# Ledger of designs, part 10: VHH binders against Actin patches distal protein 1 (APD1)

Target 1, 316 residues: Actin patches distal protein 1 (APD1), of Saccharomyces cerevisiae (p38281)
Amino acid sequence: MAFLNIFKQKRGDEASQLSAKGREEISQSIKICKSDDAANEHSCSGDCKTEIEEGEQAFAKLKIEHETPLLNSSKTPKIHFVVPTSQIDWQHDACLEDPKSVQYKISQWCDKNSAKFSNVGTGKTLNCAVSSLPKDIMDIDVMRGTKNNVLILPYFIWLNDLRSDDVEATLDGLVPDLLDENISREKLLETRPNVAVARERAFVFICSHTTRDKRCGITAPYLKKVFDSKLQEHGLYRDNSDYRAEGVKIAFVNHVGGHKFAANVQIYLRNPNTLIWLGRVTPTIVPSIVEHLIVPEEPTLPFPEKVRCIKKYQSW

## First folded at step 1 (VHH)

Design e8 (framework vhh_8ghr_2)
Fold by ESMFold2-Fast, scan of step 1:
Order: structure tokens, then sequence, then C-alpha cells
Structure e8 (fold): chain B 316 residues (1-316), chain A 123 residues (1-123)
């Protein structure tokens, strides 16, 4: 069968999994595209089309779980710490590989302090992840893992030159201020020279943690190729060494849970400040995601049936 | 088979103390898992009262029990404990031991639960 016909059939089956209540819940955070608009999105010519075809062939070989409705199969954090490692795969317990590392200390701090910021349930509101974002290999402490720059989402800030021994004291001071709605970005930055604005319009994180699940390792590179090609069409592509403002960074991240729903893609938009987490992302739908969700100043959501969780945060 | 078995519950007077134990089998307490104590009184939602991470021994407590309850773990015995001091009538609940993968932020925190042990604080 032609890929277009397979795509339309699978989309119809998945769309039936999203309830009217679920659609209403999503609409509170973001406007949903009309299904015709999303389905009629065209891939770019040349390399983008080839990359979609190659990716679909690779995805067809994988056993992906299609039976379970995705909405509320994950949760949104109050704070998501993302630690650069320049790696695309990690040991099974990525943040716990080295007790002397920045990510180990942040992960332990999150565990200790999550209950202070929870309302109900497990108390987990703060997440620490590692990523393929670049680390400064010219700095010996960064190479050793005992110093790093940490991306803090959804705030779109960098906490620079954070040393592992300083993590507890630094986060004890910073995190309450971040969660205080009465403290503006300008005020936070004036008192903290080690905090800088992340100038990207969006971050896109694709789970690539092969050691946890091979489907993540197989799917992530194919999705990245299509994202890269489509973002290049719009002048928004940034490689790991390109720090120009208002672009989009695509990075790989460690285990995000629910890898049976591969591929898992977390999209953070700076304005409006929103996390959209999608499961069952395939190469064929990437162009529609870029065109409707990432590129417009007023984003709209294609394929709401693929949302695992979504949250519109306070703009600051 | 993964199992968590609670013990140590019972009837105690206000101001008294109890120590709950949670014996784990089918997995080991290590860097992968945290153990939580969750209580439920009739007609109320679940309250996470204490949590301990196996890897670092890091602990956290609900504000309602801070200074009165202490969570600990013995990795060699694969057992977690909740020492409860200065007990109050409002501490009366069924106490569950639950396993949490703290590396898996993104799912529901607890994947395996014990059967629960009843703690009644009454004069």
Amino acid sequence: as target 1 above (316 residues)
Amino acid sequence: EVQLVESGGGLVQPGGSLRLSCAASGFTFDSYYAIGWVRRAPGKGEELVARISGSGGSTSYADSVKGRFTISADISKNTAYLQMNSLRVEDTAVYYCARESYLDYWTEGFDYWGQGTLVTVSS
C-alpha cells in the first residue's frame, strides 16, 4: 500500500482514541488544527521527502503499541532541568552514572525537594534529564562532569558554570524564586550573573536512550533528519554550535518513559510558553508539526490524538 | 515476582510511637528505585508521608509529619522503615509501602504497592 493511504488509515484509527473531554482539555492549552489542514500538509521536496520515505521504512520494522490512548500517559513538570552531555546514548541510569556529576547532584536535589512543590500524589514535580546538547569540551571540569551549563525549562534560561558541589546551595536559592510568580525575569537576572536567557524559540527533544529501549535509538535519528530538513526550509535550523537567536534546537534526551509509544517528542515553545509532548511520532507527520506548531507566532496543534501531556505555562 | 510486605501497624495511644517495616522481594533497593509510604484515611485521597531514594538515601516528608516521622532503609535486608513518633489521632490511616522508579519521572510514580497496614491512634 502507498504510504499516504497507510498514513490516513492509521490517523483515523488513532483519532478515535481521543475523547471529546480529552479534546476539550487540550484546547485549554492550545488551539487544535482542523484535521483536514493537518492531513494535507506536504513534505518538503528533495532530501526531506527521501528522509520521510527512509524513516517510514525503518519505523515499519518496529513493534509500536497503538492500542492505548495517549492523553495523560505522562505528566508535565513544574521545572525540567536539561544537562548537556554531547552524548546521544547513556547508561541505563543516565543521571546516576557518576555521583560527582552535576546531573547526579541535580537529580538528588529534585528527589529531596519535589514534595515541597507538589499538590497531590507522588510529590514528583521537578525533573532532571541529560541531553545531546553540547558541553564545553575545552573546560576540564566540564569534561569531567563536575561543572556544566544547565538548561532550565519552561523558563528558557541557562544556569551557567554550575559546579556539582554548589548544586544544593544554588538550587535552594534559585528554585523558590523561579516558582514565585511575583519575581520577574528581569529581577531574577539582575541578581544572578550566572543566569542567562536561552534565546531559542523552541527546543525539540527526541528520546534516543538506546540502552533503555532500542526503538528509541532507532527512531530518533530518522525523526531528527526530517526535523532538520524542514527547519532549514524556514531558516530556523541550528546545529549544536550555532547560537543565533530565534531558532530551534533539536536534541536527543535520555529515558522519558512510555517508549512503547515511540517515537516520543517533547516540544517546548518559548512564546506562548508551552510544553507539548507527543507519542507515536512518525516521519510523515513531522512536516505538519513544524508548519503548524513550531513556525507560526500563534501555534496550532495537529494530531491532538498523539498528545501524551500538554501544559501552557506562565509567560515571564 | 515483585512484592512489598508491610508490618508493624496496630493500635497506639496519642503521643505514642510505632515503627512500620516494608520488606521487598523480587527486586533490590539500589539506585533505580525509591520507596514511599502513602497513607489513606476513609473518605480522603492518598497522602505521600515519606519517601527515601535507595541510591543516595535522600529523604522527604509531608509537612504534616516533619519532625515526627523518620524514613530509613537497610539495603542489605532489602527493607524500608517508617519510625512514627508523637502520633496524633489524625495519623489514623492505612499505610502503604510503594515502590517508585525515581528515574522515571514521567509516569505515575508508584508501580507496585503493598497490601497496607492499619494504624489506629486512639485513646
Scores: ipSAE 0.014, ipTM 0.380, lowest interface PAE 6.6, mean pLDDT 82

Design e9 (framework vhh_8ghr_2)
Fold by ESMFold2-Fast, scan of step 1:
Structure e9 (fold): chain B 316 residues (1-316), chain A 125 residues (1-125)
Amino acid sequence: as target 1 above (316 residues)
Amino acid sequence: EVQLVESGGGLVQPGGSLRLSCAASGFTFSDYSYIGWVRRAPGKGEELVARIYPSGGSTSYADSVKGRFTISADISKNTAYLQMNSLRVEDTAVYYCARDEGYYFGSEYLAFDYWGQGTLVTVSS
């Protein structure tokens, strides 16, 4: 309860940072919760309550920047490639760690082609990230990093069996079709047996890149515990070996920028197809995020003052 | 920051013994996690040979090594071991130490979060 009281004090200050115009901007992508509705989801009991209390103790010792308004402090991706590594921490420049890896080749492709796609699709950036999502340990090339299955967001597709040497040719063919509003998902998959639909309801990515910033490494495990517990209550929890459809996968990701606003959480919803990128996420607000944003068929946003960027993408 | 460092590999004659060590840093064996030994020879797939839950003491082994290999862990040293006895030519492989969070083990996709760099074991006369 002491942590809830501290949160209530800070909430008033943060809420005042979001302008009426900023609130209107967010409302173009998602309906905002009434403040009373958001507050109703802060309580939990048992293991969940203990996890929140432990997490708040860990967060209290960290220097988090609370003065700067968050909205537009990050950029929405046109395409976000997420590469499984089974790791929760990486070298300082995670995608550049191994020049022979799939993530290195994708990162180089993104840099080379950013200008080419500047006027096409929804969003601003082409990004490659690494994640704690599981890789296939039965495949030697996957173990070496020269082959992988790559999650492509916001399209909710897996590009399977991608080899590092094939990255340029594969993405040169696939990406223009992904960004073409006239090409349906069904048409895209018709000629591409290595492309499969990602059937998760949502992906939640928590920045855990300790090598870049220890606040990310300290905060990420505490947030994951609360997300895991709350998702289990709704039957939506999926561990790394559970590939059942319509669940939620929580994964750690490398550096996303703005580590002073820890914790950073990126939430991709499949339907409606939306990215909500949050800063200053604490264990106390995680239950409200799950209950209002992830679980409902019509999502609503409980803490708009914590939005760094938000984008509703085309459904396909 | 999580790191697994293997040691103890080398050349041994058939019927010989080797003890592999896996020094862990960035987490403690009192945390909820499993430590496994996975091997791979050129032209063969990966095989999980042994797994231990250090804080609980439970162990499991592949049928190919059962009775010959013993996995153990020293929580105070944060180090896992694989004692390999009665070695065969077929045991020749790179041996990796790996950590996982205890996800469903019967899956064809094991959820190991971290891997060591591997240590080579050659069984040859």
Scores: ipSAE 0.000, ipTM 0.099, lowest interface PAE 22.7, mean pLDDT 80

Design f1 (framework vhh_7ubx_2)
Fold by ESMFold2-Fast, scan of step 1:
Structure f1 (fold): chain B 316 residues (1-316), chain A 120 residues (1-120)
Amino acid sequence: as target 1 above (316 residues)
Amino acid sequence: QVQLVESGGGLVQPGGSLRLSCAASGFTFSSYAMTWVRQAPGKGPEWIATISSGGSTMRDDSTKGRFTISRDNAKNTLYLQMTSLKPEDTALYYCARGKYWSGYYTFDYRGPGTQVTVSS
């Protein structure tokens, strides 16, 4: 297939950009699988193959930066707040659209407290993002943005019924406990009835922020189609109304930086607790990502040359 | 400030007719699909109808013959014309910005709702 030949040529060029030291750095967080195995074993068939071919045709029309090494082009978060909006695109400054919203208050809290937590926990940043994860708009306060359920990664917990007016007091109490290695998950949840375990085995976030960069908007839907199809083959697909445990949620996320490296994909695995942030993700490599990284109980990483950052977090 | 304000609800007898209005402000109304949704006591939300920015309509099959969605872009107003009302149509009716898609609501704003009660 013509697109597979083009993919192999580009992958060879990109693989040469990952140094032996960079490969060793990645290996500290995850076992790297042999790239030949990853490329050849896990192609889709039927509708999935057609979706890959259509996606590759769309990607071929886009100007993507292929020359810069990706490793360390982004930073791993200590905490990543992900706010459901039910939207797939946002205003230029997504978290800042409405000063009364939960995401605005979280974003302000992160800015205020970043220095306080610089030497505590695992990771480098406090991030607030919005996502296409569903919000309960039948709740008037949720619809207005003044109340929401907030996903907190890498801890795989939901902070439920968080009101914008309560953000500062709630996070002032919760975040130090989350970053304290001496406080167990069970102890953290014992006194917090509004905190619940996120039972998904993984979250996959694809940058779709079209208002920031059209490449993100064009690429994200094609990747999602292939992820959805491949996850359905493994019984791991969950739509917005499916709350069964041990599945995978695919969602769109606002601007993550480095749009020139489209498509940007952030994969959070619950066990072992790991963030793998990839750039230059194409439809052709999605099956290998699902089969090697998401499905196995012991994940392995295909295409380490596509890693922008990676972090294995402490046991939770 | 996105605002949606429904009006026109009330008490109506079975077989009667009622027209609901939704006044929109704070956004370019003509650029958005608009939806009517209802919620009966003790029930989940039920999609009624969507009208696209271009005026194309999609309606739930169970109400399609009795309810008509329309819009007036010059007045930034969405309408739901209801005929042959039945007791089971009793619900809080919401106007929403966005559309119903693949069994899921993809709207981001809704109004406080207007109560429709169908009884003798």
Scores: ipSAE 0.000, ipTM 0.309, lowest interface PAE 10.8, mean pLDDT 83

Design f10 (framework vhh_7ubx_2)
Fold by ESMFold2-Fast, scan of step 1:
Structure f10 (fold): chain B 316 residues (1-316), chain A 122 residues (1-122)
Amino acid sequence: as target 1 above (316 residues)
Amino acid sequence: QVQLVESGGGLVQPGGSLRLSCAASGFTFSSYDMTWVRQAPGKGPEWIATITSGGSTMRDDSTKGRFTISRDNAKNTLYLQMTSLKPEDTALYYCARGEVWDYTSEYYFDYRGPGTQVTVSS
């Protein structure tokens, strides 16, 4: 479908690109904000206002594709492995840089097992990404990339002390149990001392992979500043050393595809367990995203026309 | 100037096999993700497979057991090996240059070839 948009030369307002069918599809996963609601506008003062203004100036210099409808321009993962690197940029193929690394082994495992555990045609995939989440730089094996703690979404669990040589055996055992609806979280955790609950309310991942696309490198830091400031207003901000429960962590991630739709933001909510993947995110709309989607106990979605994909997972 | 030229299509009987090739020029082939897309008569375009610059692949479930995407960076060539062909596989097959990373996105293409016709018929 999207392939033909290059040739059709469609024009129009971004908001008008979301069809009634698309709106209904999104509504199956999350309540959309009312069209007459102030959800599309939020006041931002002090540092937050300055950060928005600086970010908008940076965004204005970039060529972003605005004609293509975003819905279904990406696929929701059945499992998303997120590997901490403490880096904000990576080589072109981030997971493939080092064949001895944990992320390399996970990426190989995902490719080998994608047909077994996912229906790619329905938007179910096995993904491995690297992130700016902190790794233990004092551990020599972690420093070398042969050992790490791996975040597993949408399950909101950490697989701790995973060694690269153990990846295949570990995931062969863990993943079938994760996908088995008859195995409770309590039972899985009881039998696996290296698996721990991630207690964050949400994770927000912003594509910052400059080596892949400069638009990601330029946009991601400005978006993060606005997210950080707005989350601080609500007492939800957590820096890399802050492990208090019920906060929100903002992190950078490697290449997610569709860089023409910068900025790309993936939001995982723990309860209700939902992935909202947004394209064309600008500094100006970040306050509305925080106020309506992240902060409330019952999230609502502003700017549904910016959804690339969305999935409400089973509560776990 | 970026060019992509597909070849290897033709008429084949059900159950047969074909290997499609795409010759790339005008850019550093090894640095780009590459994709195969098809369009059947009266139908919209359908994504088949993507191979990343690093060699990771993403495939459509309906063809995953029958189609294999591969690349030869030394020859600047993309391949699609098709086996157990069905009448439903009849389509014009396009080679496309994408900036899409594997597993999460499959449809952004900044260049495509003119296509090669595959007809599966008795």
Scores: ipSAE 0.000, ipTM 0.208, lowest interface PAE 14.0, mean pLDDT 80

Design f11 (framework vhh_7ubx_2)
Fold by ESMFold2-Fast, scan of step 1:
Structure f11 (fold): chain B 316 residues (1-316), chain A 120 residues (1-120)
Amino acid sequence: as target 1 above (316 residues)
Amino acid sequence: QVQLVESGGGLVQPGGSLRLSCAASGFTFSSYAMTWVRQAPGKGPEWIATIYSGGSTMRDDSTKGRFTISRDNAKNTLYLQMTSLKPEDTALYYCARGFTYYSSWPFDYRGPGTQVTVSS
């Protein structure tokens, strides 16, 4: 009960940080929930309630920055490459640890080509991240890091069987077509047998990079437990062996910046094609995020004061 | 700032030909699909043709035998070659960035248009 009272007070303080102009900016990408809808906490039963209580207890022990307005504290990507590692934590510079790895080659390509694509497509950055998404442990080159399947967001495609030595040639050919907002998905895929549609309804990435900041490592597992339980209630949960379409994958990602605003959560919705990047996410607000933002065909945003950046991309 | 400026319209007799041009600036022209759309007096907008960044084209069946879309990426210019013009081709012709075949008008970026009048 004490946690609910603290939550109500902090939520009121944070809501005052979002300006009318900031609210209008967010509204250009997504409909904001009415304050009464967002304030109505979605009850959870059994394990979900216990997971929220345990998570809030863990969060209460952490020094999280609550004073700074969040909007525009991060940048929306034009392309976000997400590389499966099966790991939940990484070395300090996760993509740069192994120069022979797919993620190293993609990261270098992003740095080299950032300026070239500054005037095309939607979003500001080319970004390479690693994730806890599963890699094929039966493939020796995948285990060595020299081959992988790469998730490309916000396009919801998998670039399969990508070898580190082929990264430059492959991305030089693929990325200009991806950033051409009028090339249809069908046309892009018909000439590229190694590119497949990602069939998920949404991806939810929680920063868990403990080596960069302990707050990320402590908060991420508690958020994932609540997301998993709530998604299971809706039949949307998918474990690593579940390939059914229209589900939601929750994964951990490396350092995203702004760890003082833990927990950091990046939500990619396929339809409408939208990135919602949130800071200060707590176990208590996860049910509302699932119910209003992830489950409905017409998503609405609870707690707009927690948005670090948001972008509605072209439908693809 | 994205700018599109059409030219080449005018009065032409039935059976005549015109070549429309669209000068593009403020974006990487070679990376975008480009479209021609027309609007006749008292009618809604009608899509004519799209040319993709890779050079492939999609054309409306009613005009594709008489109209040809092309581009010159070195000059940042889109073209529409019109032959065997008919009075029903009288319209304001717009250059637009992007593809509208499956989408409702309007485009986010289009030029002010160039008037084509087919009459004796």
Scores: ipSAE 0.000, ipTM 0.089, lowest interface PAE 22.9, mean pLDDT 81

Design f12 (framework vhh_7ubx_2)
Fold by ESMFold2-Fast, scan of step 1:
Structure f12 (fold): chain B 316 residues (1-316), chain A 121 residues (1-121)
Amino acid sequence: as target 1 above (316 residues)
Amino acid sequence: QVQLVESGGGLVQPGGSLRLSCAASGFTFSSYSMTWVRQAPGKGPEWIATISSGGSTMRDDSTKGRFTISRDNAKNTLYLQMTSLKPEDTALYYCAKQWLYGSTPYYFDYRGPGTQVTVSS
């Protein structure tokens, strides 16, 4: 298998980029796998093997940057708003496309208020992203973009029925309470009937923003196929209409920066509450990511040299 | 496993009518929105209509006067009643558990193998 030889070579080169200090930094958030466990534990067969082979052929045609160390090449979010669009590609400036939209209003709110929250909570940024998560196509205001349900990470909550005109007042009230370590989840929900828990064990976001970079658009569908197959094997796969608790949702997201490090994958684990943001993710390493990071009750990290940023958040 | 099986297609003359059925299994049918999509030879998929679990409908403007989507939750069956059929309606018709409108390429959570509708004299 030629792609296994390429994987072994690139794995060795990339591993040398992670310093002992960087490894120690990552270990503060998550236990790192032994390299032998990550590389040699799993053989992929049937549909999964075919999907990996197809994906590796597609990846081989792309120029990916392998020289730059990845750790700290991105910033951990304090709050990450994820807006469903049902789309897998967006205009160049996805959140700014329509000034009447919920995502536009959230993006403007984040810019206006970033300095106000700089000294509270865990993480550095207030981010608004759009995703391929499903929007309610039966609701005319949702289809017009002036109303939506918004996923709020790392809190694993849905802010339902948010109207674009109400974004400022709603977030002015909600966000200080989210960042207040003295306010429990139960207390937050007590006065907010439009806020519901997200019961997934994890969200996996793959950058697919083709309009920003073709590498994102080409790589993302192949990675999703392998993630879907492995999650199905463990009974954790959830399609867009399956709301059963304790599953994993895979979705595409708009431009996350660092498209030269394709593929970019953001993994949010609910328990322990952790973001693992990876670059240079290939189809070959997806099975190991699922088996070591997503499936176990006690997650371990198989490819620390691929971490762009990592943050363990407080449970609430 | 989710399974969707379409039936009711066939050859019909212009101005004729057909009723398509989709038999669903492997999931709680009554809890999900269901969609009809068609694909004409050499063209991409075209969304036709969606019906919510509660029975509310959303329909494409070009066909909404001639096509009616409905469901029977007791029978786990989705229907598309087509009237005043035109040669332009010739396509494979698919039912889908969920249609993600506005996506290119278009997404289905699950779709059936389709049923062929041919409108010609």
Scores: ipSAE 0.000, ipTM 0.139, lowest interface PAE 15.8, mean pLDDT 81

